VH-VL binders against GTP-dependent dephospho-CoA kinase. Designs and how they scored, part 14

Target 1, 172 residues: GTP-dependent dephospho-CoA kinase, of Pyrobaculum arsenaticum (a4wlj5)
Amino acid sequence: MTCYKLSRRRDLFAFPYPLTVWRDPPRSVEVVRDFVESYDIRHIYTVGDVVTRNFLEYGLAPTSVAVDEKTRRGIKVEGLGLYKRVIRVNNPPGYITEEAWAAVEEAVEGGVLIKVDGEEDMLSLAFIKLAPPRSVVAYGHYLGALVAIPVDWYRDSILRLFNYLEQCQQKA
Below, E stands for the ipSAE of ESMFold2; O stands for the ipSAE of OpenDDE; V2 stands for 0.75 times the mean of E and O plus 0.25 times the DockQ between their complexes.

## First folded at step 8 (VH-VL; framework fv_pritumumab)

Design U2 (from U1 with heavy chain S103R; at its last look DockQ between E and O 0.42; V2 from the best seeds 0.00; counts 0 for: pae E 4.4 > 2)
Fold by OpenDDE, look of step 8:
Structure U2 (fold): chain C 172 residues (1-172), chain A 120 residues (1-120), chain B 107 residues (1-107)
Amino acid sequence: as target 1 above (172 residues)
Amino acid sequence: EVQLLESGGDLVQPGGSLRLSCAASGFTFSSYAMSWVRQAPGKGLEWVSAISGSGGRTNYADSVKGRFTISRDNSQNTLYLQMNSLRVEDTAVYICAKDWGYRYGYFDYWGQGTLVTVSS
Amino acid sequence: DIQMTQSPSSLSASVGDRVTITCRASQGISSWLAWFQQKPGKAPKSLIYAASKLQSKVPTQFSGSGSGTDFTLTISSLQPEDFATYYCQQYYDYPYTFGGGTKVEIK
């Protein structure tokens, strides 16, 4: 898939989505767990170090994950050894590079750790676009909430946000 | 080290009941889905039932629906399979399998199984 | 239900041989396929998950490939300890289903 970048209306990517959990772990993970069980969700994808850590810690191991490798965060995600396929990608902030797309395409099939050099935030959109049925994509909102997107319910609506993205060339 | 130890296998008559147990160790039991898989003598593997980490979700093969009940006691790290109305075709080694995640269906660890024989 | 057709049901090979086992799903299962090894009287051993991901501590002579409906397990160079029965399994949807198995015997 082609490279995309944020350009106009960045605010459209900042608002909480319908399944936003304004609780801290473990309650936030419990809420998602309850949802997963109630609706027979089969696949979970997490984007972000904190959400990935919390899911792993509280026993809701994602099918695949995307995390960044920013050393300045000082947070080490434990349990990533579960994912034997590691894909390293360059993905600048506000981008979904072709490299990132390729990684997500593989990741939705499971067992993948995407290590992102740059920022992984936009990969949530990539997962939402490519995830199979009965999937949830979870990531951390910048205000501290946990966002969990059931793709069957919200994929089409969220994909409209792509109309506000511009095609780009992958930055070296 | 992950260990799964099945018990409870026995010889029973058709229509009888039996309860299997699987003692788990070496991992956070409640964090992982568990399944029962059976293997008839000289035959292949057949998935029987699965239960989520919390026990809130269960699934069954059509061949055992209404007759078998999977459950777990997370405080005891034990998986159970209550088998009622047993049939001759239920004869098999019943194997406990650990899911690699909360409910995804890939089994990264297996027990050796316990033999259930249903015969008149 | 998703049917898994595994072939061959048995094969004879020698140490050092390249062995290929195939599994076909009756419908698309993406990469939600696993391969297992079982020796008589022993617990099954997980080899491959997600169609091509090698389970921890599994020897590198094992590899998996495929997506959608057609999958392959390859043993690049058969070792003495590799004589066993192999099974594929889909975990795309309930009920989980296994292939019929492939017994790899010594020639």
Scores: ipSAE 0.051, ipTM 0.709, lowest interface PAE 3.3, mean pLDDT 89
Fold by ESMFold2, look of step 8:
Structure U2 (fold): chain C 172 residues (1-172), chain A 120 residues (1-120), chain B 107 residues (1-107)
Amino acid sequence: as target 1 above (172 residues)
Amino acid sequence: EVQLLESGGDLVQPGGSLRLSCAASGFTFSSYAMSWVRQAPGKGLEWVSAISGSGGRTNYADSVKGRFTISRDNSQNTLYLQMNSLRVEDTAVYICAKDWGYRYGYFDYWGQGTLVTVSS
Amino acid sequence: DIQMTQSPSSLSASVGDRVTITCRASQGISSWLAWFQQKPGKAPKSLIYAASKLQSKVPTQFSGSGSGTDFTLTISSLQPEDFATYYCQQYYDYPYTFGGGTKVEIK
C-alpha cells in the first residue's frame, strides 16, 4: 500500500463516527463489550495507549494493538507482554507510511503489538480498511470519547476519508 | 507467565455430579474467553464449552448441553465446570484453555488437566 | 458442525525425514485453523495459527499451508523431540472441532 498523509478536511477525520461512547472508563469499555457480545464480533483492534490500556484492564482484550513508545502522563500499559509478535514502525504524525500498512496487514490476522515511533492515530484508518468481517476498531476521540467502528456497518463510509488524504512522495 | 491449574477431578458413578475448577494467573483473567476441552483416555481432543470474558455468553458442545454449566468468578480468577447427570462417555481428562482474545477461538495456553472417571 | 478429517492417523519416520500431515474441513473455514503438538501426559502446545503463521518460539522445521478446506502441516526435517501426536483445530465457528490426531513415531 502507498504512503498517505492527512492534507485537508481535518474536520471530517475528527467527526465522532458511530459508535462513539461519551462515558468514562470502565463504562465506555463496557458499552463496547455489550456491542461485541450482541453482534458476535470476533476481532477487536485498539489504536492508542489509553484505549489499549482500558480495554486490557476492563475486560475486552484486543486481537492486536497499536501504541507508540512514548509514555505520556506517566501511564504504563499493562498486559502488552502477552502479544508475542512485536512490529516496530516509523510513522510521522498525520501519516500512514508504507511500513505502517505492512504492519497492520499482519496485525489484522491477530496476536500483534505494533510499536510506533511517531504517532499511531492514523493507523486506525489502515485497520478499518484491512480488518476482516466482524471486527471493531477502537480509538480515542480528541474530545475524550471512545470511538469504536464496527467495520461490517461503517467501513465503506469511513474509507471515503481517503479522498481527503494525499499520497506521500516516494524517493527514487 | 500464564498458568492454568485444574482441580476437582474424581471418580463418580453414572448420574452423579462433579464441579471442576481452573485457577488462572499471569494475565487479566476477565479480558479473555475461556474453554474446557476434554480428552478421553487414548483418544483425541474434544471441545466442551466456552465462556466470554465477562461471563455473559456461554457455548456448549451438543454432547453436554443441559448437563454441564460453565461459569467464572473474575474476582477469584477461577473458571468452573459444573457437570451433572454424568455418563460413562464423559470419562476424560478435562483441560482448561485460554482463548487468545475475548472470543477468537484459538487457544494460546492450556492447563495440564484433571481426570474425571465415570464408572459404575 | 464442521468435521475435521486428519490423515494419516499414524506414521513411522526417522530423524531427518520430511513429514506431511493433512487436515480437511467439511466446509470452507478460510484460514481459521490451528495446529497443536501433544506429548504423552502433557498439555497441547500451539504450533501454527491462521493456517500458516508460526507461533513464537516454535522451531522453524514446522510450517503450515492451505486455506478453505485443505490444510497441511509440514515438518521439513524431523527432530528427536518432534515424535508426538499432532492435531488440527478449526476455530471458524462453534462448536470448535479438532481432527482425530496424527501420531508420529520413531522407525
Scores: ipSAE 0.295, ipTM 0.715, lowest interface PAE 4.4, mean pLDDT 87
ESMFold2 (binder alone), look of step 8: mean pLDDT 91; pTM 0.919

Design U3 (from U1 with heavy chain S103Y; at its last look DockQ between E and O 0.53; V2 from the best seeds 0.00; counts 0 for: pae O 6.2 > 2)
Fold by OpenDDE, look of step 8:
Structure U3 (fold): chain C 172 residues (1-172), chain A 120 residues (1-120), chain B 107 residues (1-107)
Amino acid sequence: as target 1 above (172 residues)
Amino acid sequence: EVQLLESGGDLVQPGGSLRLSCAASGFTFSSYAMSWVRQAPGKGLEWVSAISGSGGRTNYADSVKGRFTISRDNSQNTLYLQMNSLRVEDTAVYICAKDWGYYYGYFDYWGQGTLVTVSS
Amino acid sequence: DIQMTQSPSSLSASVGDRVTITCRASQGISSWLAWFQQKPGKAPKSLIYAASKLQSKVPTQFSGSGSGTDFTLTISSLQPEDFATYYCQQYYDYPYTFGGGTKVEIK
């Protein structure tokens, strides 16, 4: 798929979505678990080190995950050995590179750890776009909340955000 | 090491009832979905039922809906299958299977199974 | 329900042979397919998940490929311990369904 980057209205991507959980673990994960059980969700994808760690720690292992490799975060995610396919991608902040798209395309099929050099945030949109039915994409909001997006309900609405992205060439 | 040990298999008459158990060890039991899979003599594998880690969600094959009940006791690390109104076609080795995550349907570990025979 | 058609039902091969088993889904299941090995009187063993991902401690002669509806399990060089029955399974949706199995026998 084509490379995209943030252009105008960056604030739209920081907007809290309907299924935003303003609780800390384990309750935040439990809320998502309850949702998953109630609505027969089959696939969970996490974007971000913290959310991935929390999900794994509290027994809600994601189908696939995207994490960054920024050492300055000081966060160690345990349990990533579950994912036998590791894909390293370069994805600058505010971008979805073609490389990132390709990784997500593979990741939605399960069992993939995407290690992102740069920032993984925008990959949330990629997962939302490409996830199969009965999927939830979860990531951390910058204000500390857990966002869990059931794609069947919100995919079309969220994909409108792509109208505020610009096509780009992948940066080296 | 993950271990799954099934028990409870027996010979019963059609219309009878039986309760199977699966003792699990070597992993955090409550964190993973569990399933029952059965295999009739000389036949292939058939998924029977699944239950979420917390036990709050269950699923069944159409062939056993209304007759079988899957449950679990996380304090005892035990999975159960209550089988009522048993039929001859329910004759099979019933295998306990551990899900690799939460309700994804991929079984990374299996037990050896316990034989249930339904015959008049 | 999603039907899984596995072929062949049985095959004879020799040690060192390349063995290919196919599985076809009645509808698209992306890569939500697993392969299992079963020997008589033994617990099934997980080989492949996500269509092409090798389970831990599974020998490298095993590989999986495919997506959508057509999938393949390949044993690049059959070993003596590989004589067994193999099953594919979709976990795309309930009910989970298995292929009919392929028995790999000694020629």
Scores: ipSAE 0.021, ipTM 0.643, lowest interface PAE 6.2, mean pLDDT 89
Fold by ESMFold2, look of step 8:
Structure U3 (fold): chain C 172 residues (1-172), chain A 120 residues (1-120), chain B 107 residues (1-107)
Amino acid sequence: as target 1 above (172 residues)
Amino acid sequence: EVQLLESGGDLVQPGGSLRLSCAASGFTFSSYAMSWVRQAPGKGLEWVSAISGSGGRTNYADSVKGRFTISRDNSQNTLYLQMNSLRVEDTAVYICAKDWGYYYGYFDYWGQGTLVTVSS
Amino acid sequence: DIQMTQSPSSLSASVGDRVTITCRASQGISSWLAWFQQKPGKAPKSLIYAASKLQSKVPTQFSGSGSGTDFTLTISSLQPEDFATYYCQQYYDYPYTFGGGTKVEIK
């Protein structure tokens, strides 16, 4: 996979795609848990420190996670030590770098903690593209909702967002 | 440190019942699926049953379906296996295994096991 | 059900030998395969996940390879503590299934 960067139509990247849960945790996590159990979801990927903490704390352990460790409160997330493969990635805001693609490619196989230097939010698109069938990719919406994308239903729709990205210059 | 401690293994006659327990510590129990795996004396490993973190999803090997019931109590961090209509072929060490995820299938931690003997 | 055929069922080797154990799935399972080590009287220990990824605190003489249906566990230089029984396990679909095991013995 080549490097991509956000170019235009930022509004489409902020759209609250299905499934979006407008509830505070733990209730938001419980809704996703019910979905996971009802539809035999095998893989759960979380992008973002708060989403990852809430999933681990409220009973929905992710298969792999991506965090940047910049949450203000310094809240210790129990259970991150159970991710024994740690990959560190540089990923500037608005990019999906080749390094980030490689990390997500490993992470979809499970057991990976990706620590991002930069911003991790664009990695949700990489997870959505690369996740196997029966996967959910979860991230936080900046208006406060939890977004959980079941890739079997919505991958193709979400991947149309790549039409609004540019390939990075001077990358091979 | 993740720790899994099984108990409840015993000697029982064919047709009898037994309930196994597995006490879990060192992780957020409700976030992870759990399984029972058994090993007959001198034989290999056989997966028996799995249960999701909430307890809402269960699966069983064909050899035990209808006779065994897996359950969990997340407030007590305990996994259970209710075994009914026991047969000589059920004789094994029953081992509690932690799933890597909510209902994933890979086991990253194992208990020491508890022996169930079914004989006349 | 996905059947896992593990070979050989037993082998004899000396300290320092390179040991190769194979596991074949009855259908494609991508890389959803794990390897476990079990010593007499002990619980199984996780060695490899995702066919090739080494579990934490597992010595580097262990390695795994393969994808699809054919998988290999390699011990590059046997150590005295590596004499044990090894199992493969698929976690692609229910029911989860194990290979029959490979006992690695001295001499």
Scores: ipSAE 0.316, ipTM 0.723, lowest interface PAE 4.2, mean pLDDT 87
ESMFold2 (binder alone), look of step 8: mean pLDDT 92; pTM 0.916

Design U4 (from U1 with heavy chain G101A S103W; at its last look DockQ between E and O 0.73; V2 from the best seeds 0.00; counts 0 for: pae E 2.5 > 2)
Fold by ESMFold2, look of step 9:
Structure U4 (fold): chain C 172 residues (1-172), chain A 120 residues (1-120), chain B 107 residues (1-107)
Amino acid sequence: as target 1 above (172 residues)
Amino acid sequence: EVQLLESGGDLVQPGGSLRLSCAASGFTFSSYAMSWVRQAPGKGLEWVSAISGSGGRTNYADSVKGRFTISRDNSQNTLYLQMNSLRVEDTAVYICAKDWAYWYGYFDYWGQGTLVTVSS
Amino acid sequence: DIQMTQSPSSLSASVGDRVTITCRASQGISSWLAWFQQKPGKAPKSLIYAASKLQSKVPTQFSGSGSGTDFTLTISSLQPEDFATYYCQQYYDYPYTFGGGTKVEIK
């Protein structure tokens, strides 16, 4: 997969996409759980330490997760020890690096904890692109909401955001 | 450390009932699906039933449907299997298994099992 | 129901041998297949998921391959501790089903 970096039209990446839940946990997680059960979702991916903690704590264990798990953020995520396939990647803010793509490609098969040196936020786009059918990708909105993307219905709409990313230099 | 401890296995006559329990620890119980898998003496593995973390989704093998009921009590971290109308072919070691996610279908941890013997 | 046909049902091999166990699904299951090892009187141990992905701490002599309907577990160099029965399991759809098992005996 090609390296990408966030470049222009950053306002489109801040847009509150569908299944945005403006509720505090645990209620926000419960809404997504009801969706997962109602639509027979098989794969749950979380991006971000807070989203991941809330899902694990409030009854919706993800298939794979991506976190930065840095003490500088002060967030403790319990239950990560059950993800014994751990992949570490370097991913600068605003990028989806080649190694981040490779890690997500493995993670969509399940059982993976991606530990990001840098920022993990953009990996949500990689998950949305690569996830199999019957998947949901969840991440936090900067205004405090939980965003959940059921890929069967919304993958194409969200992937238009790649039109506003800039490709990085490739190794070849 | 994840631990699954089954109990409630016994000798019972055909047509009888038993309730199995599986005590879980070492993980957030309500976040994961759970299954029962059984193994007749000297035979292979057979999946019996699964239940989602909330209890809102259940599934059963055809061989036990209508006779067995899977349930869970998340406040006690306990999985149950109520077995009614037992038959000789239900004789097996019943093993508690943990899904590695909310409802994925791959089992990452297994208990030791509890023996159910159905005979007259 | 998806039937899983596993072969051989039993085999005998020497330490150091390459062992191949096959599993065939009655319909396409993509890569939604796991392999388990079980020793007598013990709980099953997870070896492989997604047809080819090794679980953590599983020795590297184990490998899996296949997609669709035909799957293979390979033990590249059999060790004494690999005496066991091996099962495949599909988790593509309910009911989840296991192969009949392959008993691997050390000569």
Scores: ipSAE 0.498, ipTM 0.771, lowest interface PAE 2.5, mean pLDDT 86
Fold by OpenDDE, look of step 9:
Structure U4 (fold): chain C 172 residues (1-172), chain A 120 residues (1-120), chain B 107 residues (1-107)
Amino acid sequence: as target 1 above (172 residues)
Amino acid sequence: EVQLLESGGDLVQPGGSLRLSCAASGFTFSSYAMSWVRQAPGKGLEWVSAISGSGGRTNYADSVKGRFTISRDNSQNTLYLQMNSLRVEDTAVYICAKDWAYWYGYFDYWGQGTLVTVSS
Amino acid sequence: DIQMTQSPSSLSASVGDRVTITCRASQGISSWLAWFQQKPGKAPKSLIYAASKLQSKVPTQFSGSGSGTDFTLTISSLQPEDFATYYCQQYYDYPYTFGGGTKVEIK
């Protein structure tokens, strides 16, 4: 298991990619759905409460999801009962802890709800790295867009970002 | 509670047509892919067809391509299988199955099936 | 098409026995394999997904293992309600294909 820490260039990790949708739901989800169907995507992973909620609400049930447990957001995600395997992890902002990484390793196989105490944003990188072929990782961009990463197309490019992460031993 | 109830099975002659239905409840129907799986009497299971949550994508086994059409009415929470040009070898219990996710391929829930008999 | 070879076709066992069923894929399917149980006149019941993940509410005597081409379903201690036919199914690629089934009968 590995632990990663954001050490520099935070801007690199707030990355928009070609499949960035600057539309509100349900249209944003429809765009991703059309992509999923057109390219026969088999695995959909969502990172973030809002993205997860929107996907569930507008008819695109993710394979696995990662959400935070921050009450301050005031977002209740309906439909999470679908995921019978629940993994709770501590993951401070700017980290991918060992336990978070392990949770993602299990989640890529499907049927997992990762509840993150802290911040789940960085787990998108873990999903991208660990996801099987024919996968899409979706998350919310800080500017409000929906980002959907087809892993087969962009994994190598995104993996380069790991060079900017520091190895760590923190589990929580 | 997830429920899948198939109907429409009947006795038909070769070359005939039949339309099966699967009434779904207990989950957000349009969010999940659905499949038909059939089982000939005393035989194993054979995947027949799948349809995405929106209905925009479909897949078929080679044995039924050009003859069967899978569809769904999300407003009615119903899955359909239109079967044309039926053959004796199409005789089977036809079971509807719910995909775990939008297009994962694992079926977490199954119906009991409806019997289709093709005989002269 | 990916062929799934399941063995044995049938076996006789007693309550409390350890039962092992194998499934071999004609090509690598990673871990995208499911196991399910079928009893006569009943809806199939899903047991395992992703080769080794237990479906919710499935008893713990059931377990799955394997990756690539060789997979195993194990019933650690056979219970009276476990006499049934078991199938493996790959969902790695279309068409989805099933093993031939294994009927577990009472000895």
Scores: ipSAE 0.715, ipTM 0.894, lowest interface PAE 0.7, mean pLDDT 92
ESMFold2, look of step 8: ipSAE 0.493; ipTM 0.784
ESMFold2 (binder alone), look of step 8: mean pLDDT 91; pTM 0.921
OpenDDE, look of step 8: ipSAE 0.444; ipTM 0.835
ESMFold2 (binder alone), look of step 9: mean pLDDT 92; pTM 0.921

## First folded at step 9 (VH-VL; framework fv_pritumumab)

Design S7 (from S6 with light chain W94Y Y96W; at its last look DockQ between E and O 0.67; V2 from the best seeds 0.00; counts 0 for: pae E 6.0 > 2)
Fold by ESMFold2, look of step 9:
Structure S7 (fold): chain C 172 residues (1-172), chain A 118 residues (1-118), chain B 107 residues (1-107)
Amino acid sequence: as target 1 above (172 residues)
Amino acid sequence: EVQLLESGGDLVQPGGSLRLSCAASGFTFSSYTMSWVRQAPGKGLEWVSAIYSSGGYTNYADSVKGRFTISRDNSQNTLYLQMNSLRVEDTAVYICARWESYYAMDYWGQGTLVTVSS
Amino acid sequence: DIQMTQSPSSLSASVGDRVTITCRASQDISSWLAWFQQKPGKAPKSLIYKASSLQSKVPTQFSGSGSGTDFTLTISSLQPEDFATYYCQQYYSYPWTFGGGTKVEIK
């Protein structure tokens, strides 16, 4: 995959796509668990430190995760030792870099912790594009809700967001 | 040993109905997505339908949508295909397959022949 | 619907030859493509999943490659038991679709 960056229509990328859960954990995680069971979801990917912490703490362990660990004292994600493969990438805010694409390509097979230097929020799009069928991709909404995207139903709609991305300058 | 055994194939007139069965053994049937694939004589494979492990989601090829219904009985380890309003074009060997999201269709039955002829 | 165009429709080759079969998707399917082998009168056998991963107990002369829209199945050294028809299938999105098949005939 090539590098992409967000240049306009930030509001479309911040839209609270289905499912959006306006509840505090553990209730937010319980809603996703009920969805996962009802629709036989087999693969869960989380993007963001808070979402990842909540899923791990409340017993809905993700298949792979992406975090930035821009960590102040008192903010930590326990349970990351579950992931035997750790990949580090550089990903500036608003980007999906070539490194980030490659890491997600590996992570969709499971067991991967992606540690992001920069900002990880755009990696949710990469997960949505690359995930196998029967996957859900979960991330935090900027207003505090949990967003969980089942790719079987919403991948096509989300991938139209690539129309609002701009390719990064390439080196030949 | 995973085994899938289809039955119920027959000769039927256009407009008729048939129900196919697939008996599963050697694995936890209720944990897997199941699929029907068909193959017309001398022709290639065509996906027909799939049903998720709980039965909570089904999907169909456009050519059979509205006429065929996939179902499962997890207590009997059996997959079904109800085929209504049969057409000559539905003549094929119907094969059940086990499906998994990473491995695709990893185990296949031998199939059962459905012939639709006037 | 995603169409899968498979080429060639048939080929003839000798034992020991390197054989390549191609499959093209009408849209980007990432790597969610499988390859199957079918001998006359028998059930299909799974060879490759996720474009390039060998199923268990599949001989190592089989390999797969590709991502996006263009995919290849390679038989590095054709064996007498490899005569068969080969199919690709995308499982990225419903409805799942197969290629038209490639019949490999051994001289």
Scores: ipSAE 0.168, ipTM 0.714, lowest interface PAE 6.0, mean pLDDT 86
Fold by OpenDDE, look of step 9:
Structure S7 (fold): chain C 172 residues (1-172), chain A 118 residues (1-118), chain B 107 residues (1-107)
Amino acid sequence: as target 1 above (172 residues)
Amino acid sequence: EVQLLESGGDLVQPGGSLRLSCAASGFTFSSYTMSWVRQAPGKGLEWVSAIYSSGGYTNYADSVKGRFTISRDNSQNTLYLQMNSLRVEDTAVYICARWESYYAMDYWGQGTLVTVSS
Amino acid sequence: DIQMTQSPSSLSASVGDRVTITCRASQDISSWLAWFQQKPGKAPKSLIYKASSLQSKVPTQFSGSGSGTDFTLTISSLQPEDFATYYCQQYYSYPWTFGGGTKVEIK
């Protein structure tokens, strides 16, 4: 189990990848739904309160989710009750702690709600790394777009981003 | 019971073409990704191509890219491999396999022999 | 591409022996590794998925371990029907790649 710390260029992790949807819900969710249906995607993971809320609201329930309990947006996500396994983790901004990483490892199996004390953004990278084939990881872009990463096609590209991370040790 | 049966293997000359088929039964064919794997005589396994359930996404090994085309007919429960511009090094038993995301290639056929020789 | 280095290429063993086969990936593939068994003239058989999960109807003498780059297939007590060639395969990313194979022969 490894802890990762952002060492530089946080903006690179917010890069608009090819499957960036610059539409508001419900159209953004519809685009992802069409993709999921067309290619028979088996697993959907969402990172972020807004993305998770939108997916649930418009009928595309994620397999597992990661949300931030300390969100500055004041958004309450409804429908999280469907996830019977709840994992609470501490994850400071710019980190993927060992605890958070372990939570994602469990979450990729499905049915998990990760409640993050801190910031959940970097967990998108963990999901992309650990997700099974035929998965989509969706998260919010800082400019408001929806990013949906099909891991089968982009996993290797995302792996390169780990070069901008350094290994760390979780504080006791 | 899951069954995969390959056919179409033959002897062809270099530069020739051949179309392989894989008949599937015992499962919902249209729900699974299918793949072709080949094995040259006395050699190991080499992945050739894969096609998603809907047929909308395909992927190929670099060694066959531009020459081979994977396709499927879900109404007939059949997987195909169109092989063009065949080379001597394409000589192999071609095996179809069912692929499931979590379980990997969980079922394989017996294969069909393709021989490319002058 | 992800290279899978399998070791050894061949080994001789007796019934009842513990056999260990290793597979190393050129990069971190998490747990998305499968093991297969193949006998001459027969279709490959799936043994292990996700590095350590045993496929249905696979005998319990088979086990898989590892994560990241290093993986191991273990046959705890070799049975007569276990003499075959074994392959590892990553399905972490395309192109899918196999190890070179390990032939387990009778001593």
Scores: ipSAE 0.704, ipTM 0.896, lowest interface PAE 0.9, mean pLDDT 91
ESMFold2 (binder alone), look of step 9: mean pLDDT 93; pTM 0.931

